# VH-VL binders against Uncharacterized protein C28H8.2: the designs that were tried, part 13

Target 1, 141 residues: Uncharacterized protein C28H8.2, of Caenorhabditis elegans (q09243)
Amino acid sequence: ANFISDPRSMFPKMVRTKNAFHFLQYFMGTFRRMFRNKTEMIEHFNYYDDQVKGTDCHIQEELDFARFKSYFDRYTRTHYNPEIRIIFAIMTKDSSHMTVEFHVTSQSWFGFEDHFHMIIRAVNDENVGWGVRYLSMAFNC

## First folded at step 22 (VH-VL; from y1 with light chain K58N)

Design i2
Fold by ESMFold2, last read:
Structure i2 (fold): chain C 141 residues (1-141), chain A 119 residues (1-119), chain B 112 residues (1-112)
Amino acid sequence: as target 1 above (141 residues)
Amino acid sequence: EVQLQESGPGLVKPSETLSLTCTVSGFTFTGYYIAWIRQPPGKGLEWMGIISHSGSTNYNTAVQSRVTISVDTSKNQFSLKLSSVTAADTAVYYCARSPWYDILTFDYWGQGTMVTVSS
Amino acid sequence: DIVMTQTPLSLSVTPGQPASISCRSSQSLLDSDGNTWLYWYLQKPGQSPQLLIYEVSNRFSGVPDRFSGSGSGTDFTLKISRVEAEDVGVYYCMQGIHLPLTFGQGTKLEIK
């Protein structure tokens, strides 16, 4: 078999959507499902652009796709029962950009309830639909 | 620079409460859990418990009736209190942190503080 | 509580030679999702412990590649391919599958 250079190509890509409501519904749904197993993590990260960048206030360097995936892969192994809700969502007049803040809660393996906020900036790509270009995570910062 | 520093009295009398403080700096502690781990002289490591930045705790069942771990966010301090101490509680006491993305990895430890329980 | 048993309790190694440390758990460290929760720490003389390996085989940041971890189920091994003077100290395994978290009794590594 031929090797594919896209890191996500070892797993089937999910078709993105140009519909803002469906994007948010699927983003949140796949976010919850990634806590179930590693295979479902791949489905969630197909909504992130390969060039995604971002921050976390507890991690000093800028984060990229691989780093976000690695941190969430480890996080979801020790956290359970996720809930995610929209705090705000704003879209540009031309429906090409969206900023969304989510509140996330989960139960840690130690039995603690963890909370964090997640802010995404998503872009509606003409060819593929909505994808996350920027992610900021705020574990109580 | 990430730093955790334990402090407290070096001597505690039997039946009293030992009280230790872990002062943290060089990181925003709200993304971390803090564990207390002790090491009796010449012996191995014993996990005593862990606290979230919001004050939720989980204790080793072996000490849970005597241990209280707490946080004072205004001082960047975590505290350990162990009541009714005996000679068996003589140990070096460490605090250690674990990051939000992997709560079972203790990636940075304090230098430790020796507590001797003696009459 | 899960008992972690290390062997040997002490070893003396000629510089440049390999070393192996075994850690055995009283119960499987494999969870239902296929993850194995075994960790290795090194405590150098006069220092606090430092993380070497997380989840069996993953080297922590800054850990030289001469350190490697392996194993499954209840049997785990830490290997040092070529021991250096800075590797002296006491090595501890830790399990993270059940509370309370528990450590092995330690393996002291010395240079001979």
Scores: ipSAE 0.647, ipTM 0.845, lowest interface PAE 1.5, mean pLDDT 88
Fold by ESMFold2, last read:
Structure i2 (fold): chain C 141 residues (1-141), chain A 119 residues (1-119), chain B 112 residues (1-112)
Amino acid sequence: as target 1 above (141 residues)
Amino acid sequence: EVQLQESGPGLVKPSETLSLTCTVSGFTFTGYYIAWIRQPPGKGLEWMGIISHSGSTNYNTAVQSRVTISVDTSKNQFSLKLSSVTAADTAVYYCARSPWYDILTFDYWGQGTMVTVSS
Amino acid sequence: DIVMTQTPLSLSVTPGQPASISCRSSQSLLDSDGNTWLYWYLQKPGQSPQLLIYEVSNRFSGVPDRFSGSGSGTDFTLKISRVEAEDVGVYYCMQGIHLPLTFGQGTKLEIK
């Protein structure tokens, strides 16, 4: 493994970007990597606003940052070989908001192939850059 | 309210096929796996197998030659069939669910149904 | 198959006193990613099992904080800091590292 702990290492703290294409590359890349360990998961969740909200059709309560992190921490411990692709992406005229739908596949520990969709709404904060403000997850619902 | 309800024959003769149904309500089953777990009288728990909402299965090797687990999505029903039963198959049979975010936690169980194998 | 052995098989506890239940696995429950796959269930008299603890030490939603889990490798413990009447029943450990999933034989907790 090529892991270095220095701040200037291969794993710098991700600074958010104002470029929509780079944001999507980083979001998908860190999404795949969060299945490897907790350090990678922390990097993925750096792209989520602290006030992120959302839903899952199997969980009736509105979800917040802590709940999303908890559910994905548990999910990634029993799933592997993730694949993620964009189904659609649209941006407001002023480039301040984007909505993206992803299709995700993974293999569960029981040997099953799981599929789900994620829809994010990301906001381009003038001081911080793009971050996920809203997340909707649907396991075939 | 989340509910799982097992139903079945109660009494099955040796060498016949045991057939059970787990009817689910109060949740959208597509986010869950369903396991079948049995408990012989006065004994512990035995995991028999698990099924995804799409019908993929994984079985306990001890029973895999005799067990079939299936799903009927139109009826919100999961089924267990166990062929060639003997007295050793006498047990309370439970269905239990596990959520997408933690597939090894069986968070809701049915009340169980007793099946006796006897002549 | 991984054999799960519980000790004691039965215990009788005065209300308000602590209880401790041990579970030993025939193989390590620690996987190559550093996760440990041990679970605790309670089956109250006449009821189906209910989840208490997942992955060694995490209390499931709604489980009182008097329940705690600990351990590593092959040796695990469930503790109840102050036993109440509602805690009676049979406690089972379960491993989730290798198929088939297997349970301990159970530990019956009674009030004396």
Scores: ipSAE 0.675, ipTM 0.860, lowest interface PAE 1.2, mean pLDDT 88
Fold by ESMFold2, fold request of step 23:
Order: structure tokens, then sequence, then C-alpha cells
Structure i2 (fold): chain C 141 residues (1-141), chain A 119 residues (1-119), chain B 112 residues (1-112)
């Protein structure tokens, strides 16, 4: 008669791209859109590896996936009009690793312009595609 | 150890300018906004304004015509000036910080400094 | 300006008993993105305020589990499941949806 299906079977995970250009366009696009769109926040973090690690000079402990998601969730709620641009990008000859520095600007709810630098290291896994492995943030430090 | 410390004269005459300094230490202030909040004796809290590390400000409209908040990055100091004071400005004055990831959360406050406007 | 009204203005609680503090705003604190901007602070005797709860129900780091926040729209509640001596002080709600930021008038909690 009736059966109960696994909900995840109806909503397969998005396959990550193996194309560096498409990854960067997606990363930057979802970053901008997540400020006002919660679905884009989910999509943005789908490209972060579960074991992602990183730092921020104002936060003493090492950051993990949950902490990055929490801090960006809170930040985006009080900031708007984000702009993100690449300062530099370096990729290994075999296209398996890249390091990218971004400059980010946004307007805070108080009407202030904030800016910071964000450095990612991404890894192109043969089975799943590009994912963020390391992230470092620097608010003028 | 995160510290914010208010300082300034405890007594100010009516019609003069109240001038206070918040000195910060134990954290890199460039990741934070600094707010000034005051508390009249036996009464509640009043937000006066907030400043970014780069000097941008937003003030409570109730005091906007009289208040100036500024930053001296070379000294890790934030200043509050309130002109044309009256007895209604008698209060404990606090500085408080909010982090870059949640600017409406005042997570650390100074100990406060009492300012009395005589008469 | 948004007026924040707290009730009661004072309460006396036997240690180990629960306490409940109400905060009502003159306008909804729910924004168009679905976020609600209500905060709770505690000012212990002779001390500066300290953050307890952000965005209605999120406990700030180091705040004991006995503190909880709830509510929506214009009506909010801070609850302490088992009051301890260290909980004595004045509790303030604050709204962050519109400038200027405004606080409630405070609720003084004492041990009986």
Amino acid sequence: as target 1 above (141 residues)
Amino acid sequence: EVQLQESGPGLVKPSETLSLTCTVSGFTFTGYYIAWIRQPPGKGLEWMGIISHSGSTNYNTAVQSRVTISVDTSKNQFSLKLSSVTAADTAVYYCARSPWYDILTFDYWGQGTMVTVSS
Amino acid sequence: DIVMTQTPLSLSVTPGQPASISCRSSQSLLDSDGNTWLYWYLQKPGQSPQLLIYEVSNRFSGVPDRFSGSGSGTDFTLKISRVEAEDVGVYYCMQGIHLPLTFGQGTKLEIK
C-alpha cells in the first residue's frame, strides 16, 4: 500500500563544478546574494568542505564550518549592498588547488561602509569538484 | 583580557561641554564598533550613538545636535563630547563594543564613569 | 522612536524558584527578512550591563541554560528557570530594528 520515501532521495545534492572559472563565479555570486536570500546562503556553504578550517584575527580560536556559517549568518543580517572582487588568484599547474584573495565591501545597518579581505584555499576533488578547504578573514588586521 | 575604560571629569557646569574618553585594550579594535550609552541615576539605559573604527558615526536623534563621537586610532581611544549640558545629562556614561559579525550585540562594556552636571 | 515597556518593574523571588519578565514594544520587531531584533541585558548591582540573549532566544556565550528568551512581534519574555543569588540585578530589553536603539525601563530582580 503506502511507503515512506527518504526525503533526500527527492532532493539530490548539487554536484560541485570542476571548472575553476565556474567555481569562482558561483562562489562570488552566492556570496553577494546570500545577504538577502537564505537559499543562497545554503548554496554558498554547499561549496565549503565539512572539514573547512580557518582564522579571523579578532577571534582567538580556530574556526570550523559551523562557526563560519554562524558568523556569516549574523554578519549578513546587519549588512547590505555587498561587493566582492578578486585581488589575486593562484592555481597549481595541475589545477588541483587554488588560493584566492577577495576584497569585500558592504554597508552596515548603521550606514557605515565596512570592508575586509578574505583568503580562501580551494581544492578540486576528483569525485566532487571544487570546495573551500581553508578560509581566512582580516578586518584590518 | 578585553578592557574598555571610561575616563573624564566627574563634574561639569551647566551649559559647558562634557568630554569623555574610552580607552580600549586586549582586543584589536578594528573589528568592532564602539557605542556610548548613558544611565541617569536610578534610571534606565539610553543609547547615544556609535562609531566605526574608521570614524563613521550614527547618533541618537535626541542628542544628535549636541553630541560628537570620535576615534584616535594612534591611542586606541574613543571620545564623547556633549555640548550645552543640563542637569538632565547627569548620568553614568558607558562605552561598549559590538563585533563585526553582529553589530547590534554589545558584548563588552566599560565600568562606566559618573558625570554630574551641577544644579 | 520605539518604546519598550517592561513588566513587572520589580520582583522578589525565592532562590530556586522561576522568574519571568515581560517586554512589549510599541511596534513589531520583525523585519521583512523574518528576523526579530530583541535583546536582553543584565546589570548586576554595582556593575555595567552584560549581554544575556540576542535576537529573542539565543544565549550569549557563557550564559547559563537557566536563562531563556521567547516571543514574537511585540511581545517577549525572559525566563529564569531557577533563580540563583548571582541573578540579582536589573534586566533590560533592547530593540535593534529601528534607530535610535532603545531599551526598556528595566526590571529589578531581588532575592526574597
Scores: ipSAE 0.730, ipTM 0.878, lowest interface PAE 1.0, mean pLDDT 88
Fold by OpenDDE, fold request of step 23:
Structure i2 (fold): chain C 141 residues (1-141), chain A 119 residues (1-119), chain B 112 residues (1-112)
Amino acid sequence: as target 1 above (141 residues)
Amino acid sequence: EVQLQESGPGLVKPSETLSLTCTVSGFTFTGYYIAWIRQPPGKGLEWMGIISHSGSTNYNTAVQSRVTISVDTSKNQFSLKLSSVTAADTAVYYCARSPWYDILTFDYWGQGTMVTVSS
Amino acid sequence: DIVMTQTPLSLSVTPGQPASISCRSSQSLLDSDGNTWLYWYLQKPGQSPQLLIYEVSNRFSGVPDRFSGSGSGTDFTLKISRVEAEDVGVYYCMQGIHLPLTFGQGTKLEIK
């Protein structure tokens, strides 16, 4: 796999890829590993554009990078044993954009099973490779 | 506006069952946990238990044998039942929410409802 | 159960002066992942408790920067840099490291 350096990387040793398949693999991998590990969280968010925007069905306001990071940071502190699955993934004909829906399952601190869906829109930047530009979270919506 | 509102009888006789309802509005309950917390007159706070949107519950062992928390999704209501009450159960009862991403943080509370156990 | 002990139980403060409330837990509130589960709530007279601080030092939305939380392990402190009339009420610390969740006795803050 071919990887390229991203000057926007939040993790100094982390690189991005123009390969969609590898992008998804690493994105999911870092998501699983970021639980209870701040370093891994930084690696995960390396794949987000800092200008990322999105929504949560329980929040009326548009979410930004800081809000998403806060959500995941707090979520990972109170949940365990994450499972993430791709529900669907579609790519534009020119391979410049991709939409992927993930299903995330975990156990909460109280011992309950929690889950949510997240839909990402990723852009294949010619210079920096694949990155998440939009994110929508749906927790029991 | 986020709102939680407790309701139920203000008087309960000893040995009977205390029954309260928490009605939520201004948010979708499925994105939150709901806890019940009580406060005897002039005293501190006691966490009684918590429920998820799916009906899963966790109770304080101090009241576990007598307490039941449930949810009515069709009405956006949560219920607290406390059986075999005594004078020690006289208190203001609160329901409070915590968000899915931070389930230990009770960010909004109801106004509370006073329940007196008396003959 | 984890016992939360607050000191003092009451304090009277002149408006504009600082206030400090201590909370001690019978066990460490630090988990194996490095998170510390201590919360502060304020119950104003005739009102319900409201969240001030989550996880030791994070101010909840809308909470003035006059409020600050600090501490580690078993010893925690809530500080108010300049007490105002609206700060009157009972302050509670809460632990979330082990079930059941437990609160301190409360600290009643009055103004002189």
Scores: ipSAE 0.842, ipTM 0.932, lowest interface PAE 0.5, mean pLDDT 92
Fold by OpenDDE, last read:
Structure i2 (fold): chain C 141 residues (1-141), chain A 119 residues (1-119), chain B 112 residues (1-112)
Amino acid sequence: as target 1 above (141 residues)
Amino acid sequence: EVQLQESGPGLVKPSETLSLTCTVSGFTFTGYYIAWIRQPPGKGLEWMGIISHSGSTNYNTAVQSRVTISVDTSKNQFSLKLSSVTAADTAVYYCARSPWYDILTFDYWGQGTMVTVSS
Amino acid sequence: DIVMTQTPLSLSVTPGQPASISCRSSQSLLDSDGNTWLYWYLQKPGQSPQLLIYEVSNRFSGVPDRFSGSGSGTDFTLKISRVEAEDVGVYYCMQGIHLPLTFGQGTKLEIK
């Protein structure tokens, strides 16, 4: 299910003057912090302002930011050295909405590499700036 | 409803290979890890190994040389193979899931399937 | 391997009375990040194990609040404030700090 909560209550407030690129950097920074200082973060960025098709993955779970943060807090306890690649980022013509697909790879305590995809939908609020409306998870893509 | 169900031959001869299947339903298994855990009659629990959503595995060193865990995504099934079985491998075998965000938390278990190793 | 030792191995409790099960690990279950990897499972008669507590003191969804977990380092306790008939079974602690994952011997709880 898609979330319709106020993005101002879901995601940290951003400066209104920040563009989509800065939002993505901020979001990546949030991920970096979630993995704590013990973990290296590798990121790749690709942004597209036209219609680009993402990966053919089945969305398995949709999360709000609070639940997302909770899950990743637990995830990072047993995973390290994440690599986060922005597969694509597309934005509406009026810059009111953005969709971003991430590919995340990490090392688990069990000695093997894990990976998954995330698709976030962000909304640009004129008062508080960009915020995540919802996040979808897909695995084994 | 979340369900895991183990299935396979209940009797295996010594030196043969034990083969079990874990069929899952009620959830998308790609968001979970699957572990195999066994319980000899009247005894405690032994963790055998785990498989990730990508098919990567980790095994208990006690059975590592004999165990293979795999996944068939087309059938929503996980498999356990244990070669060169002996009487010591007689046990109830369970498959259990843990969510992607908490690999150590086995929140749902199958009902288990009894496997007896005997001539 | 980390050895998990439970005490007692069996106990009989009058319904409504409290119960306490101890679990001791051969080494600390506390990692460098401050997480403690101790779990409690219950296996009711004729059933598969079911999760009760994760990471020492967190009740799994649907677990009654009469169950509580506590402890630190190498010493942990599962408490049932008021034992009910449905609580009968074998309780297992499990450590997850080092592979392989290992379980305690189990504690059989019966009703008097």
Scores: ipSAE 0.762, ipTM 0.915, lowest interface PAE 0.5, mean pLDDT 86

Design i2
Fold by OpenDDE, fold request of step 23:
Structure i2 (fold): chain C 141 residues (1-141), chain A 119 residues (1-119), chain B 112 residues (1-112)
Amino acid sequence: as target 1 above (141 residues)
Amino acid sequence: EVQLQESGPGLVKPSETLSLTCTVSGFTFTGYYIAWIRQPPGKGLEWMGIISHSGSTNYNTAVQSRVTISVDTSKNQFSLKLSSVTAADTAVYYCARSPWYDILTFDYWGQGTMVTVSS
Amino acid sequence: DIVMTQTPLSLSVTPGQPASISCRSSQSLLDSDGNTWLYWYLQKPGQSPQLLIYEVSNRFSGVPDRFSGSGSGTDFTLKISRVEAEDVGVYYCMQGIHLPLTFGQGTKLEIK
């Protein structure tokens, strides 16, 4: 089943019949959409060893989604050519919960190469389907 | 509490190199850019350059040939070096941060440090 | 370089009265994506500059709602609906569309 989503929403709730993979694809798609198709968006679903992570990684936990959206609105205005990769994904056996880590690279306003990690914890709600419950980020780590 | 603090010699002789340090605390520097901005006495503001935590820099062309901005991640410190100084380089020097999501928005500034170029 | 021109360079305002500062850029601050890169800063006496407005009209956190920014293209305005004593200082506009970042000359606001 398909769902109608507000294009302004970063984390729309999906129909329960959608599987986790479709959820992740949509999430990545919404991220792409925030760039308003003005730049290339490279999407990959690959697992990487955590040794690739930087040692100076600071996780900002418990981000308010409204705040997150504000950050990303501004981010997408000042960054180009993002590449988003799933570097970690784990799901409970009953498919009720999922934790996913994304690695995003981009070019900043002044040409700096930036990257960040984003960890989401999603819940498969019986009524509304998959939705993000928790979001944390670590920039340039 | 977010803090940026500029430090260095307040007096530099002409033709020598001005060297300042910006020490940051109360936030993770990897999530921010650091810019150097100066203000001559009684004058306006001049953007000198900006650096990312990885050491990538952009400079104002007006000072590019003389300026070097660097980062010491182990000390959470950023540095400004300005060579061949003249009286025109006398100013209060500020370091300011901008967040990862908006490199152009300087949301917190240091108190500034006065540097006088004089014989 | 983009030249930022503020008017007036100084103004004296009675507390409770409104104030308006203009900033003009030598070229448009509007990019091809529809974003406008104009910022306002306030430097209170003896202090470092502090952010007031980003991208024309967005108040920074903690900035009172008596401050508002507007404008487009090359003409921008900072308005204070009711000036208070704590608003005294020098206001600067800044453009961020092209390097180098450049500031206006500053507008000194005093209380009558």
Scores: ipSAE 0.705, ipTM 0.894, lowest interface PAE 0.6, mean pLDDT 86
Fold by OpenDDE, look of step 22:
Structure i2 (fold): chain C 141 residues (1-141), chain A 119 residues (1-119), chain B 112 residues (1-112)
Amino acid sequence: as target 1 above (141 residues)
Amino acid sequence: EVQLQESGPGLVKPSETLSLTCTVSGFTFTGYYIAWIRQPPGKGLEWMGIISHSGSTNYNTAVQSRVTISVDTSKNQFSLKLSSVTAADTAVYYCARSPWYDILTFDYWGQGTMVTVSS
Amino acid sequence: DIVMTQTPLSLSVTPGQPASISCRSSQSLLDSDGNTWLYWYLQKPGQSPQLLIYEVSNRFSGVPDRFSGSGSGTDFTLKISRVEAEDVGVYYCMQGIHLPLTFGQGTKLEIK
């Protein structure tokens, strides 16, 4: 996997780790921080896989990371008090890949309760550690 | 293709209830909010209210006592009811969509339907 | 309710020339999280409103780069660097910091 860092990225951000448990902790922490601080995803991700793609259950076309990031950033700015749960986390036998599903509930700007599922596919890079390859969201689906 | 279409009677008598329907297609409404916005002839825009996929609503206080917005998920339709109408309620009524990631962004609008309140 | 005041209410512009529309809110549109909830819409003749700018300065998808938004607090501006015939219509600012959402009176842009 090839990871790209935004030149605007500042330390500290999500820790690059080869430990899957730590990766999940930091990833969930990223969500919480984004909702709490209303900061952009790039403020918390110090790298991403340049091949990362995303889907939205309400958008038919595949999204690149930039577009997905934009949507999620906007979402976090209008939602509060997230509750984040891991639905499942499965790892390949060789620990090179992991699929994780998150369920997030939050309160919207209008006071509505919203929720979404996010599925990520992560790759454990031999040199760098875990990174996200794919994102998929299902908002109130 | 994303589409919203307002429908209902173009003429309503004073004191009666205005009833409109917004039929949506080309997207799954569970990922979006629907707002009703009206525009009196030759005037600006007035936000009336918004509804979530679950039927939760927020209304403009100016019409709150008279307005009801609802959803029929089986028909992909949203409804606006405005009771006790007067001439001041004569307007083009729009339904508009806002996406889950920006509930304040009305990215798609219906063509609007003109409603005239007259005896 | 937050009152949105646009100026001018009408302007006529020669094609290719710039245009500027001001929008002032009766109170700050900046929330405690540092976000500013100001939007711009355009309603072309005989059409429904369409989104131009979200959160002060972000162009909506498909909006030409000749459109730009700026401002902070209570004072905002929509600029068109080179007005074209297709830009004719009524421009509205909208605030989203407090319910109910409210719009400006609209600014009618015409071509000379």
Scores: ipSAE 0.797, ipTM 0.909, lowest interface PAE 0.6, mean pLDDT 90

